# Designs tried in a protein design chat: VH-VL binders against Chromophore lyase CpcT/CpeT (cpcT). Part 16

Target 1, 201 residues: Chromophore lyase CpcT/CpeT (cpcT), of Paulinella chromatophora (Freshwater filose amoeba) (b1x536)
Amino acid sequence: MSASLSQLVHQLSARFNNQQQAFDNPPLYAHIVVNCRPLVHLLPGSLLIEQSYAMDPLKPYRIRVLRAQTRDEKLIIFSYSLSDEQKYWGSVYEPERMLKIEEKDLQAIEGCNYIVRKKNSNFIGEVEPGCRCLVDRKGVTTYIVSKFELTNKGEMRTLDRGHNPVTHEQLWGSLGGVFEFNRTTDFSKEIPYDWIEEWKK
Key: E = the ipSAE of ESMFold2; O = the ipSAE of OpenDDE; V2 = 0.75 times the mean of E and O plus 0.25 times the DockQ between their complexes.

## First folded at step 5 (VH-VL)

Design c1 (from x07 with heavy chain N54R S55T N57D; framework fv_sibeprenlimab; at its last look DockQ between E and O 0.30; V2 from the best seeds 0.00; counts 0 for: pae E 8.7 > 2)
Fold by OpenDDE, look of step 5:
Structure c1 (fold): chain C 201 residues (1-201), chain A 120 residues (1-120), chain B 111 residues (1-111)
Amino acid sequence: as target 1 above (201 residues)
Amino acid sequence: QVQLVQSGAEVKKPGASVKVSCKASGYTFTSYDIHWVRQATGQGLEWMGWINPRTGDTNYAQKFQGRVTMTADKSISTVYMELSSLRSEDTAVYFCAREFWTGYEDFDYWGQGTLVTVSS
Amino acid sequence: EIVMTQSPATLSVSPGERATLSCRASQSVDDYGSSYLHWYQQKPGQAPRLLIYGASTRATGIPARFSGSGSRTEFTLTISSLQSEDFAVYYCQQYNNWPLTFGGGTKVEIK
């Protein structure tokens, strides 16, 4: 389990880009950059994740802190929002700015944790059930249906959709299907040795 | 709507090769692996292998190694399965199936099947 | 390879009755808490149709009368009240190990 956790965090720690997909099919897929970078000064498994359009990488449309942990013999990625999150926009490009994030800035997002399972060398994560991961977008409250797959070959697939909490109708998200990202930068070397040691316990 | 449309029935002699096509539509072709499964008349289902239409990567069942070749043409969203050195035992309906990406790798859509008859 | 064994080979059931189909794997088809076991329905002259995936999740459009249960090596497909359109052959399939393998099928026929 500890080995799997370590592997998960290593594979998550990267910059991803769906450039090829976006170029191949611009109408269906926006060019997106996902940065997931270890927050080395926080508790083990902490990662800052920023999702941005490639044209505006310093203005993420989504910023969260993820924390991968083992709970009840399961891999869970806990999701946190950041207080006054704009302060940290683009900080994944400036590690010194990430250091300003403190534990007290993290707010757990109810219902937005990922249940992660391992299949072969891949990790598959899905938002926990219950339609409880609520987000407001353009004044409309939706619950998130989100899935991802990480491969050991540097690929990431994602599917994110927003649904009406009452009618369950999809209101936003990819109609084209899965977003396909490739690893462009490896941040796994930034994972603190202390984390790894902790996971070995 | 997702559709997989396969090529028509084939009649081949022993030792010949057959190439079956599977044209996909209604979804992003390169995002999902395509599997091939065959079924002899009145028999069960037998997995043959898969292909990643995006990368061209394949994985064949050992039984068919050296005899099967799966390819993809992204320009027409079509996957091909070629089986060589045909024998009577290869007489079957051949199906292509999409592996759905949600973490369980189930085959959520299937082609209509292609009958391949091998007879002398 | 993982050998999938379905029983019975043929199941005769009257309309409206409960049908219970078994699928046994020669080794566990679970991986990290997930069962990679799927059920398919096949009618004559047609391709298989996905019924249940992940041992217990109904595929889109599948009636509630279909349910799946089980883990590791023992799995069950249940049809709570058999309808006329349910008479078919049902296959289980594992996606835990290469090569992928199917059970021999259970033919559900009208009694």
Scores: ipSAE 0.107, ipTM 0.716, lowest interface PAE 2.2, mean pLDDT 93
Fold by ESMFold2, look of step 5:
Structure c1 (fold): chain C 201 residues (1-201), chain A 120 residues (1-120), chain B 111 residues (1-111)
Amino acid sequence: as target 1 above (201 residues)
Amino acid sequence: QVQLVQSGAEVKKPGASVKVSCKASGYTFTSYDIHWVRQATGQGLEWMGWINPRTGDTNYAQKFQGRVTMTADKSISTVYMELSSLRSEDTAVYFCAREFWTGYEDFDYWGQGTLVTVSS
Amino acid sequence: EIVMTQSPATLSVSPGERATLSCRASQSVDDYGSSYLHWYQQKPGQAPRLLIYGASTRATGIPARFSGSGSRTEFTLTISSLQSEDFAVYYCQQYNNWPLTFGGGTKVEIK
């Protein structure tokens, strides 16, 4: 499992872009950039993730800290929000600002961890069960059903949907289409050597 | 409009091979794995394996390992399943199916099925 | 290999009544707190149609009268107030472990 954890963090440590999909399907798919970059000074497996529209990269619609770990021989990505998150918008482009994020700034987000399976050469993730990952969008509280697939060749596919917590009706997100990203920048060489050594123990 | 259209019915002798095609349309061909599932007349469903059309990677059920070959032709959005050394027990309808989300094997679109009859 | 067993093999139900179909796995099909189980509907001469994925989530376009429940080794598909188009064979499928396996089916017939 330590080899799979290292592979997962390596494959997550990148910038992803769905430009091909967005340009081929302009009214159907927004042009999205996902940056996921190691927070080298925090606990092993910590990554800053910013999701933004390509036209407005310094104003992400979602910023989180992820922490990939092995728990009971299973791959889990723990999700954290940031205190004062807006002051960190765009930090994935500025490593010195990333270094100012501290463990005390992280708040665990109830029900929003990803359960990760390895299928052949791909990692498949899904937000944990229980309909407990709550997010407000456009003034409405929803629970998130979120899935991703990540290949060892730099492809990422994602599906995000929000549901009414009472009726379970889908209120937003794709009705059946997935976002398809290609890796455009590699951040995996920023992964600290001591994380890799810790995972081997 | 997602559609999977398969080749027509085949009649084969024991020991021969059959190659069934499955042409995809209405979606990005390379974004979804294609699985093959067969069904003997009046019986249940049996999974045979899958192919990733982008890479050509395959995974076959052990029962068919050594007899089945799956390939993809991206230029015509078509996958193929070839089954060799046919036996009478291979008589079945063979379906291709699209995996909606990779790793969950939720087959949301199926081909119409191809009857393969193996008889003397 | 995980063996999927469905019962009953045939269920005779009047239109407008409830049908309850059972699916049992020989080993747990749960992992990480999720159930790796799907339900399909198949009418004569047609390919299967996905109804429920992940044990309990209806696929796009599936009417609300279809619902799924269960975990680990025991799963149920419920069809409330059967309509004429619902008389078909129903299959469960697990995807927790390779190879993928289907149950033997439950045929829902008009009483």
Scores: ipSAE 0.012, ipTM 0.567, lowest interface PAE 8.7, mean pLDDT 86
ESMFold2 (binder alone), look of step 5: mean pLDDT 90; pTM 0.913

Design c2 (from x29 with heavy chain N54R S55T N57D; framework fv_sibeprenlimab; at its last look DockQ between E and O 0.52; V2 from the best seeds 0.00; counts 0 for: pae E 7.3 > 2)
Fold by OpenDDE, look of step 5:
Structure c2 (fold): chain C 201 residues (1-201), chain A 120 residues (1-120), chain B 111 residues (1-111)
Amino acid sequence: as target 1 above (201 residues)
Amino acid sequence: QVQLVQSGAEVKKPGASVKVSCKASGYTFTSYDIHWVRQATGQGLEWMGWINPRTGDTNYAQKFQGRVTMTADKSISTVYMELSSLRSEDTAVYFCAREFWAGYEDFDYWGQGTLVTVSS
Amino acid sequence: EIVMTQSPATLSVSPGERATLSCRASQSVDDYGSSYLHWYQQKPGQAPRLLIYGASTRATGIPARFSGSGSRTEFTLTISSLQSEDFAVYYCQQYNNWPLTFGGGTKVEIK
């Protein structure tokens, strides 16, 4: 499990881009950049994730701190929001700014943790069920359905949708289907050795 | 629209092999796993295994290990399930089913089924 | 493997009445609050159709009269008001452990 956790964090630690998909089908897929970069000064498994449109990479439409951990021999990615998150927008491009994020700035988001399973060599994660991962979008409260697959070949697939908490109707998100990302930058070498050692315990 | 279209009914003798095809359409073929589930007449459903059409990765139920082989031909969006050393107990309708690769939606689309009859 | 047991084997219900189907797992199919339990409907000569996934979420296009509940080892599928098209066999299935396993099914027939 320790090896799996390490592998998960290594594979997550990257910049992803769906450029090819967006170019192939612009009406259905926006050009998205996902940055998932280790927060080396925080607890092991901590990653800053920013999702942005490629045309405006410094203004993420989603910013979270993820923390991958093992709990009871299960892989879980805990999701945290950032207090006053705008001051950290684009910080994935400026590691020194990431250092400004402190543990106290992290707020656990109820119901928004990812349950991660290993399917052969791939990781599959999904927000825990229960329709509890609530977010306000465009003035409307929705619950998030979020799923991902991460391969050891540098590929990532995602599905993010927002649903009406009452009617369960989809209100936003991947209307065109699954987003297909490729790794463009590797941040895994930034993973502190201390994390790896900790995971081996 | 999503469709899984399977090959026609098969009649085989014990000891023979059968290869059933499942042709997918209406979605990105490599984005979803394909499972195989069989159902004997008047009986329940039995999971056989899955294949990732993109990578070729497979996972078979232990019961069928050594006898089942799942393959994919991306060029024609088709998945195959071959079962060897057939016995009468293998007589069943075999279904392919699409699994959304990430999470709970599981088998959201199914093929129409393929009857495989094993008899002397 | 996880053994899924459905009860009753046959349920006779009149149109418009409530139908309650039970599914029991030999061990928990939950992981950290997630229930990997799904319900399918199958009509004669047809492939199964996904009704409920994750114990309680209706699949796309499934009428509101279908609902799922439960956790760990005990699950229930409820049809609030049985319609003529609802007479079928219903299967529960767990996705928590390999191999995937199905219940024996509950046949909902007209009373």
Scores: ipSAE 0.107, ipTM 0.717, lowest interface PAE 2.9, mean pLDDT 92
Fold by ESMFold2, look of step 5:
Structure c2 (fold): chain C 201 residues (1-201), chain A 120 residues (1-120), chain B 111 residues (1-111)
Amino acid sequence: as target 1 above (201 residues)
Amino acid sequence: QVQLVQSGAEVKKPGASVKVSCKASGYTFTSYDIHWVRQATGQGLEWMGWINPRTGDTNYAQKFQGRVTMTADKSISTVYMELSSLRSEDTAVYFCAREFWAGYEDFDYWGQGTLVTVSS
Amino acid sequence: EIVMTQSPATLSVSPGERATLSCRASQSVDDYGSSYLHWYQQKPGQAPRLLIYGASTRATGIPARFSGSGSRTEFTLTISSLQSEDFAVYYCQQYNNWPLTFGGGTKVEIK
């Protein structure tokens, strides 16, 4: 399982872009950039993730810290919000700003961890069951259905939807399609050797 | 409008091969795996395997290993399933199905089915 | 491989009444507290139609009279008030382990 955790973090540590999908399907898919980059000074498996529209790369619509770990031989990605999120927008492009993120800035997000299964050499992640990952959007509380797939060829596919916690009606997010990303920048060489050695224990 | 359109019915003799096509439209062909499932007349469903049309990677049920070959042609958004060394037991309707989410085998769209009849 | 067993093979039910279909797995299809099981409906001469995914979640466009429940090895599909269009064969499918396997089906027919 330590080899699978290292592989997961390597495959996550990248910039992803759905340019092909967006250009082939302009009315259906927004052009999105996802940056996921090691927070090398924090606990092993910590990654800063910023999701933005390609036209506004420094103004992400979502910024989080992820922490990939193995628990009981299972892969779990813990999700954290940042205190004062806007303060850190664009940090994924500026390593010196990333270094200013400290453990005290991280707030665990109840019910928002990802359970990760390895299947057919791919990683399949989804927000833990229970409809408990709550996010407020435009004054409306929703729970998030969030899924991702990572392949060993640098592909990433995602689905993010917000639902009414009482009626389960989808209130926002993709209505019928999955976002398809290709790896455009590799950040896996930034993974500290200390993390890899820790995972071998 | 997602659609999977399969080739027409086939009649084959024992020992021959059959190649069924499944043409996808209305979605990004390379983003979803295609599975093949067959059904003998009046019987249940039997999973045969899948293909990733982006990479060409396949996985076949052990029962069909060595007799089935699945391929994809990205230029025409088409997958093929070829079954060789046909026997009378292979008489069935063959379906292609799109897997909506990789690794969860939730087949949200199916082809219309292709009847393959194996008789002497 | 995980063997899926459905019962009964045939269920005769009057229109407007409740149908309860059973699906049993030879080993657990749960992981991470989630059940990896789907239900399909198939009418004669047609391809199967996804009804329920993940044991309990209705697929898009499926009427509320369809519901799924269960965990680990025992699962139930319930149709709370049968309509004329609901007379069909129903299949369960597990997706916890390869190979993917279906149950033998339950034919729901008019009594």
Scores: ipSAE 0.041, ipTM 0.619, lowest interface PAE 7.3, mean pLDDT 86
ESMFold2 (binder alone), look of step 5: mean pLDDT 91; pTM 0.921

Design c5 (from c1 with light chain D31T; framework fv_sibeprenlimab; at its last look DockQ between E and O 0.68; V2 from the best seeds 0.00; counts 0 for: pae E 7.1 > 2)
Fold by ESMFold2, look of step 5:
Structure c5 (fold): chain C 201 residues (1-201), chain A 120 residues (1-120), chain B 111 residues (1-111)
Amino acid sequence: as target 1 above (201 residues)
Amino acid sequence: QVQLVQSGAEVKKPGASVKVSCKASGYTFTSYDIHWVRQATGQGLEWMGWINPRTGDTNYAQKFQGRVTMTADKSISTVYMELSSLRSEDTAVYFCAREFWTGYEDFDYWGQGTLVTVSS
Amino acid sequence: EIVMTQSPATLSVSPGERATLSCRASQSVDTYGSSYLHWYQQKPGQAPRLLIYGASTRATGIPARFSGSGSRTEFTLTISSLQSEDFAVYYCQQYNNWPLTFGGGTKVEIK
């Protein structure tokens, strides 16, 4: 199980880009960059994630802290928002700024954690059931239905959709299928050795 | 509108193979796993396995390992389930079902079912 | 493999009355506070129809008279006021662990 947790964190620790998909399929897919990078000074498994349009890499539309852990013999990625998010925009490109993120800045987002399973050689992450991961989008409250698939070959596929909490109608998200990302930068060597050793105990 | 349309009923002799098709429409074929579930006459439901039509990856229930093969043809949005070395106890209605992409493995759309009869 | 046991095997209920169906798992189907259990309805000659997912959430288009509850190993499907169209076999299904497994079903008959 410690081997799977270490592998998950290694495979998450990267920059991903859907450039080929966006280039081949305008206007169906925006060109997105996802950066996910270890927060080495925080609890083991902590990652800063920034999602941005490629044309505005320093103005992410989503910034979160993730924490990958084992719970109930399952892999779980806990999701945290940051107090004063704009203060930290672009930090994923500047490791010195990442070090300024403290545990006190993290707010757990209940209902938005991912339950992660290994499906053959791939990790599949899925938001908790129960329609509890609420987000406001364009003045409308929706619950997120979200899944990712992550391969050891550097592929990441994601589906992110918002639904009406009462009718369950899809209100936003991709209609053309999943977003298809390739690994463009590897951050896995930044993972602290003591995280890996702690997971083995 | 999501639809899963299966091939017609088949009658097979013991020892033969059967290949059932399931054609998908109304959604992005490669975004959802397809599962196969069978139901013997008057019996409950039995999960057989799944296929990821994007990658061709499969996972089969242990009971069917070595006898079942699932494949996908992306060009016609169709998955296939082939069951070999048929026995009388394989007589059942075989359903394909779409997994809702959230990974809840809730089967929101089902094919109409295909009766496979194995008799001498 | 998680064994799902449903009771009763057959339930006879008068129109307009409440029906209560039980589903028990051989081990917990919960992960981190969430229950990984579905309910399906199947009428003769038809494919199963999803009623409830995640133990308690009604699927799209399912009438409010259907409700699910329970956690860990014990789950209940309730039909608050039985209608003539509700006679069917009802199955629970767990998805906490592979392989996916179904209960043996509860046949609901109108008395």
Scores: ipSAE 0.053, ipTM 0.623, lowest interface PAE 7.1, mean pLDDT 86
Fold by OpenDDE, look of step 5:
Structure c5 (fold): chain C 201 residues (1-201), chain A 120 residues (1-120), chain B 111 residues (1-111)
Amino acid sequence: as target 1 above (201 residues)
Amino acid sequence: QVQLVQSGAEVKKPGASVKVSCKASGYTFTSYDIHWVRQATGQGLEWMGWINPRTGDTNYAQKFQGRVTMTADKSISTVYMELSSLRSEDTAVYFCAREFWTGYEDFDYWGQGTLVTVSS
Amino acid sequence: EIVMTQSPATLSVSPGERATLSCRASQSVDTYGSSYLHWYQQKPGQAPRLLIYGASTRATGIPARFSGSGSRTEFTLTISSLQSEDFAVYYCQQYNNWPLTFGGGTKVEIK
C-alpha cells in the first residue's frame, strides 16, 4: 500500500496538457493545463493542483490542495480549498510562492475526496459517492461528478461534470466527453525524501 | 444512444471453448471499461472480469483465472470474452456491461445477453 | 470476497403498496464514509438496469418512487408505491472490493 501511495503521488506530480485533443477538436475540448506539484513543506502527500486554460495559465479556474493518503487500506486523495485562494493563483509556476501556503490555509471540502483504486498499472480515482461535493458555479450550486485515470505512461484522463443537486441534471463540464491529457513536465523529483521514508513505515 | 450488442446464442460440448462478442456504439469505445457478468438460468449475477478497450488491460475474477480471456478490437469497437474448458456449470446468459465514467463506477449500459449452453 | 445477501428472496406486494428490499454485505462496502452499493432491476429476458448507485442516488430516468438508503453492511431499496412495471427481480451489487459481487436477488411479485 505504501508503495502504491508513493507511486500515486509520483504519477500525480506533473504538468498535464490536452493540447492534442484540443487541437483535434476545438469545439468540444478547451485547451487545458493541469499542474499538480508537491507542496514539499506540508504533510506528506500534499499537492497543489491548478487547472487553467492554456491561454491563461496564471488564472486557474480551479485550485485545490490534494493530499494523498491511505485510509482503511485504500488510497484516498483528500481535497482542500485554500483560504483567499487567489493569493496562490499561478503559484505552481513559482515554487517559492507555494511555500507561502500553510496548513492553516487548508480547508477540507466535504464530500470532495477521491477514492483511488489501482487497476493494474493505472490509478482510477473518483469523487466520493453521494453527490456531496458541492461547488458554486456562476452563482449556482452544483455537485461534482469527477473521475480520473492516471497511467504510468504519463497519460491522464478526466471527466468533470456539475449536476443540479435537486434534479441531478448536468449543468456544466465534460459535455464532449473525457478529457485526455499527456504529461509534459515531471515534478516527481520534487517529492521530499522524507515523504517516501514516512510511507515506508 | 449507447448500445452494446452481443453475439448470438451458442451451444457447446463440455471441454470446448466459446467466444462471445460485444459490439459497442454510441460513445467513445476506448473511454470506458467493459465488464462481463453471467447469469445461470434462474440464478443471480456473477462478475467475471473487466477489460480496458484502450489498453487491453484485463482483470479476471479468480474463479475464471486461466480459463477466461477478454480482448478488444478497437477497429470495430468490439470486446470479446472467451471461456475455455467449458462445463455444464458454465451454462448461462453472458452479459457485457459498460462501466460509466462517474464518481460511482456503475454499470449503466448492458448488452442484451448471450445464452451459452453447455451440454453433452 | 464480500458476500451480498438479499432478503426476502420473494416479496409479494399489491400494486400501489410500499416495497422494502434488504441487502446485507458480509463486510462493510463503505470507503471513507461512502457506500459503493448499487441496485439493479431485471425483468425476464432482459439485461439488468441500473436503478440506484452509490447507495442512494437514482440513475438517470429512474422514477422518484425508487429510493435507496443504508451504509456499511445494511442497505435498503424502497419502492414507495409499486407500479405494474415494477414487478421484477432486484439485485444489489457492491463495488467496494474485488471481486465485484451481487446479491442473490429479490423477486418482487404481484400479491
Scores: ipSAE 0.064, ipTM 0.687, lowest interface PAE 3.6, mean pLDDT 91
ESMFold2 (binder alone), look of step 5: mean pLDDT 91; pTM 0.911

Design c6 (from x12 with heavy chain N54R S55T N57D; framework fv_sibeprenlimab; at its last look DockQ between E and O 0.55; V2 from the best seeds 0.00; counts 0 for: pae E 5.5 > 2)
Fold by ESMFold2, look of step 5:
Structure c6 (fold): chain C 201 residues (1-201), chain A 120 residues (1-120), chain B 111 residues (1-111)
Amino acid sequence: as target 1 above (201 residues)
Amino acid sequence: QVQLVQSGAEVKKPGASVKVSCKASGYTFTSYDIHWVRQATGQGLEWMGWINPRTGDTNYAQKFQGRVTMTADKSISTVYMELSSLRSEDTAVYFCAREDWLGYEDFDYWGQGTLVTVSS
Amino acid sequence: EIVMTQSPATLSVSPGERATLSCRASQSVDDYGSSYLHWYQQKPGQAPRLLIYGASTRATGIPARFSGSGSRTEFTLTISSLQSEDFAVYYCQQYNNWPLTFGGGTKVEIK
């Protein structure tokens, strides 16, 4: 399991871009950039993730801290929000600003963790069951149904949909289906050796 | 709408090969894995393997390893399953099915099936 | 390989009555509290049709009379008021481990 956790964090530590999909399928897919980068000064497995439209990369529509861990022989990505999110927008491009994020700034988001499993050589993650991952989108509170797939070739596929917490009807989500990202920048060399050694124990 | 349309029925002699096609429409072909499942007359369903049409990666059930080959042609949104060294026990209806990884990785759409008969 | 066992092999039920179909797995098909177990209906001459996924969630367009329950190794499909169009073979299928496996089927015959 320690080898799978290291592989997962390596594959997550990147910038992803769906440019090919967005340019080939307007207006079905927005052009999105996803940055996921190690927070080397925090607990092992901590990553800053920013999701933005490509035309406005310094104003992410979502910023979170993730923490990949093994719990009870399973891979789990814990999700955290940041106190005062806006002051950290764009930090994935500026490592010195990332260092200012402290453990006390993180607030666990109950119900929003990803349960991760391996499908052959790919990682598949999905939001934990219970319909408890609440998010406001365009003024409406929904619970998110979210999945991602990471391939050994550096590709990432995602789907996010929001549902009415009472009726369970889908209220928003991808118009054309699955977002398909290619890896455009590798951050895996920034993963501290100490994290890898800790996971071997 | 999502559709999977398979090639027509085939009659083959023992020792021959058969290649069944499955043409996808109504969705982004490269976004979903395609599985092959067969059903002998009056019998249950048997999983044969899958192909990822984006990467060409395949995974075959051990029973068929060495006899089955799955390929994809992205230009025409079509997957193929070829089964070689046919025997009478390979007489079955062969289905392609789309894996729905958005939920619990169920099979949400199926082709109409292709009857392959192996007899002398 | 996870062996899926269905019972009974054949079930004769009158229209309007309840049908209960059983599916047992040789090992758990649960992961993180979710069951990777699915039910399909197959009518003569047709491909299987997804009825229930995740043990208990009805697929789009499936009538409310169909329901699923169970966890880990024991699962049940219930048809609360059998209709004439429900004559079919029903299969359970697991997607928790490779290779994917199906149960042997339960043929529902309308008396």
Scores: ipSAE 0.137, ipTM 0.667, lowest interface PAE 5.5, mean pLDDT 87
Fold by OpenDDE, look of step 5:
Structure c6 (fold): chain C 201 residues (1-201), chain A 120 residues (1-120), chain B 111 residues (1-111)
Amino acid sequence: as target 1 above (201 residues)
Amino acid sequence: QVQLVQSGAEVKKPGASVKVSCKASGYTFTSYDIHWVRQATGQGLEWMGWINPRTGDTNYAQKFQGRVTMTADKSISTVYMELSSLRSEDTAVYFCAREDWLGYEDFDYWGQGTLVTVSS
Amino acid sequence: EIVMTQSPATLSVSPGERATLSCRASQSVDDYGSSYLHWYQQKPGQAPRLLIYGASTRATGIPARFSGSGSRTEFTLTISSLQSEDFAVYYCQQYNNWPLTFGGGTKVEIK
């Protein structure tokens, strides 16, 4: 489990891009950049994740802190929002700014944790069940359906959709289907050795 | 409407190779993996492997390692399965099937099957 | 590999009667609260058709008379009231571990 956790964090620690997909089918897929970079000064497994349109990388449409941990012999990615999050926008491009994030800035998002399983060399994660991961978008409260697959070859597939909490109708998200990302930058070298040691305990 | 259409029946001699095609339509070809499963006459189902049509990545069952090759041609939304060094035991109907990783409906769509007969 | 064992090999049932098919896995096919066990129906000359996924969820378009249950290593497919079109071979499959493996099948035939 420790090895799996380490592997998960290593594979998550990267910049991903769906450029090819977006170029191949612009109407269905926006050009997205996902940055997932270790927050080396925080608790082990902490990652800052920014999702942005490639044309505006410093203005993420989603920013979260993820923390991968083992709980009850399961791999869980806990999701946190950031207080006053705009001041951290684009900080994944400026590691020194990431250092300004403190534990007190993290707010756990109820129902938005990912349950992660390992299948062969891939990781599959899904938002925990219950339709409880609520987010306000364009003045409308939705619950998030989110799933990802992460390979050790640098490929990531994702689904992110928002649904009406009452009718369950999809209101936003992956209308075209699965987003296909390739890893373009490796941030795994930034993972502190202390984290690795901690996980081995 | 999702469809997987496979190539026609093949008759081969032992030691030869066969290449079966599976043409996909009705969905985003590169977003789903294609699996190959074969079935000998009157027998059960045997998984052979999968291919990612987008990246070309493959994973073969150990039984077929070194003998099977899966490839994809994105330009025509077609996946190929080539099996070499054929033997009589390879006589079977070969199916391609789509994996839906978004949900749990794996193998939700199948090709019609391709009979491959290996005989002297 | 995970060995899937189905029983019985042949099940003779009269139309309108209940059919119960068993599938056993050599090891658990559950992961994180989900059972990666699928049931398929296959008729002669046709490809398998997905009936149940995740052990208990009917695939799209599958009649309500089909139901799946079980977890870990023991699974059951139930046809509450067998219809004429239900006579076929049924396979279980685990999708939890590589390589993917199928059961030997249960032939449901008319009594």
Scores: ipSAE 0.071, ipTM 0.694, lowest interface PAE 3.6, mean pLDDT 92
ESMFold2 (binder alone), look of step 5: mean pLDDT 91; pTM 0.920

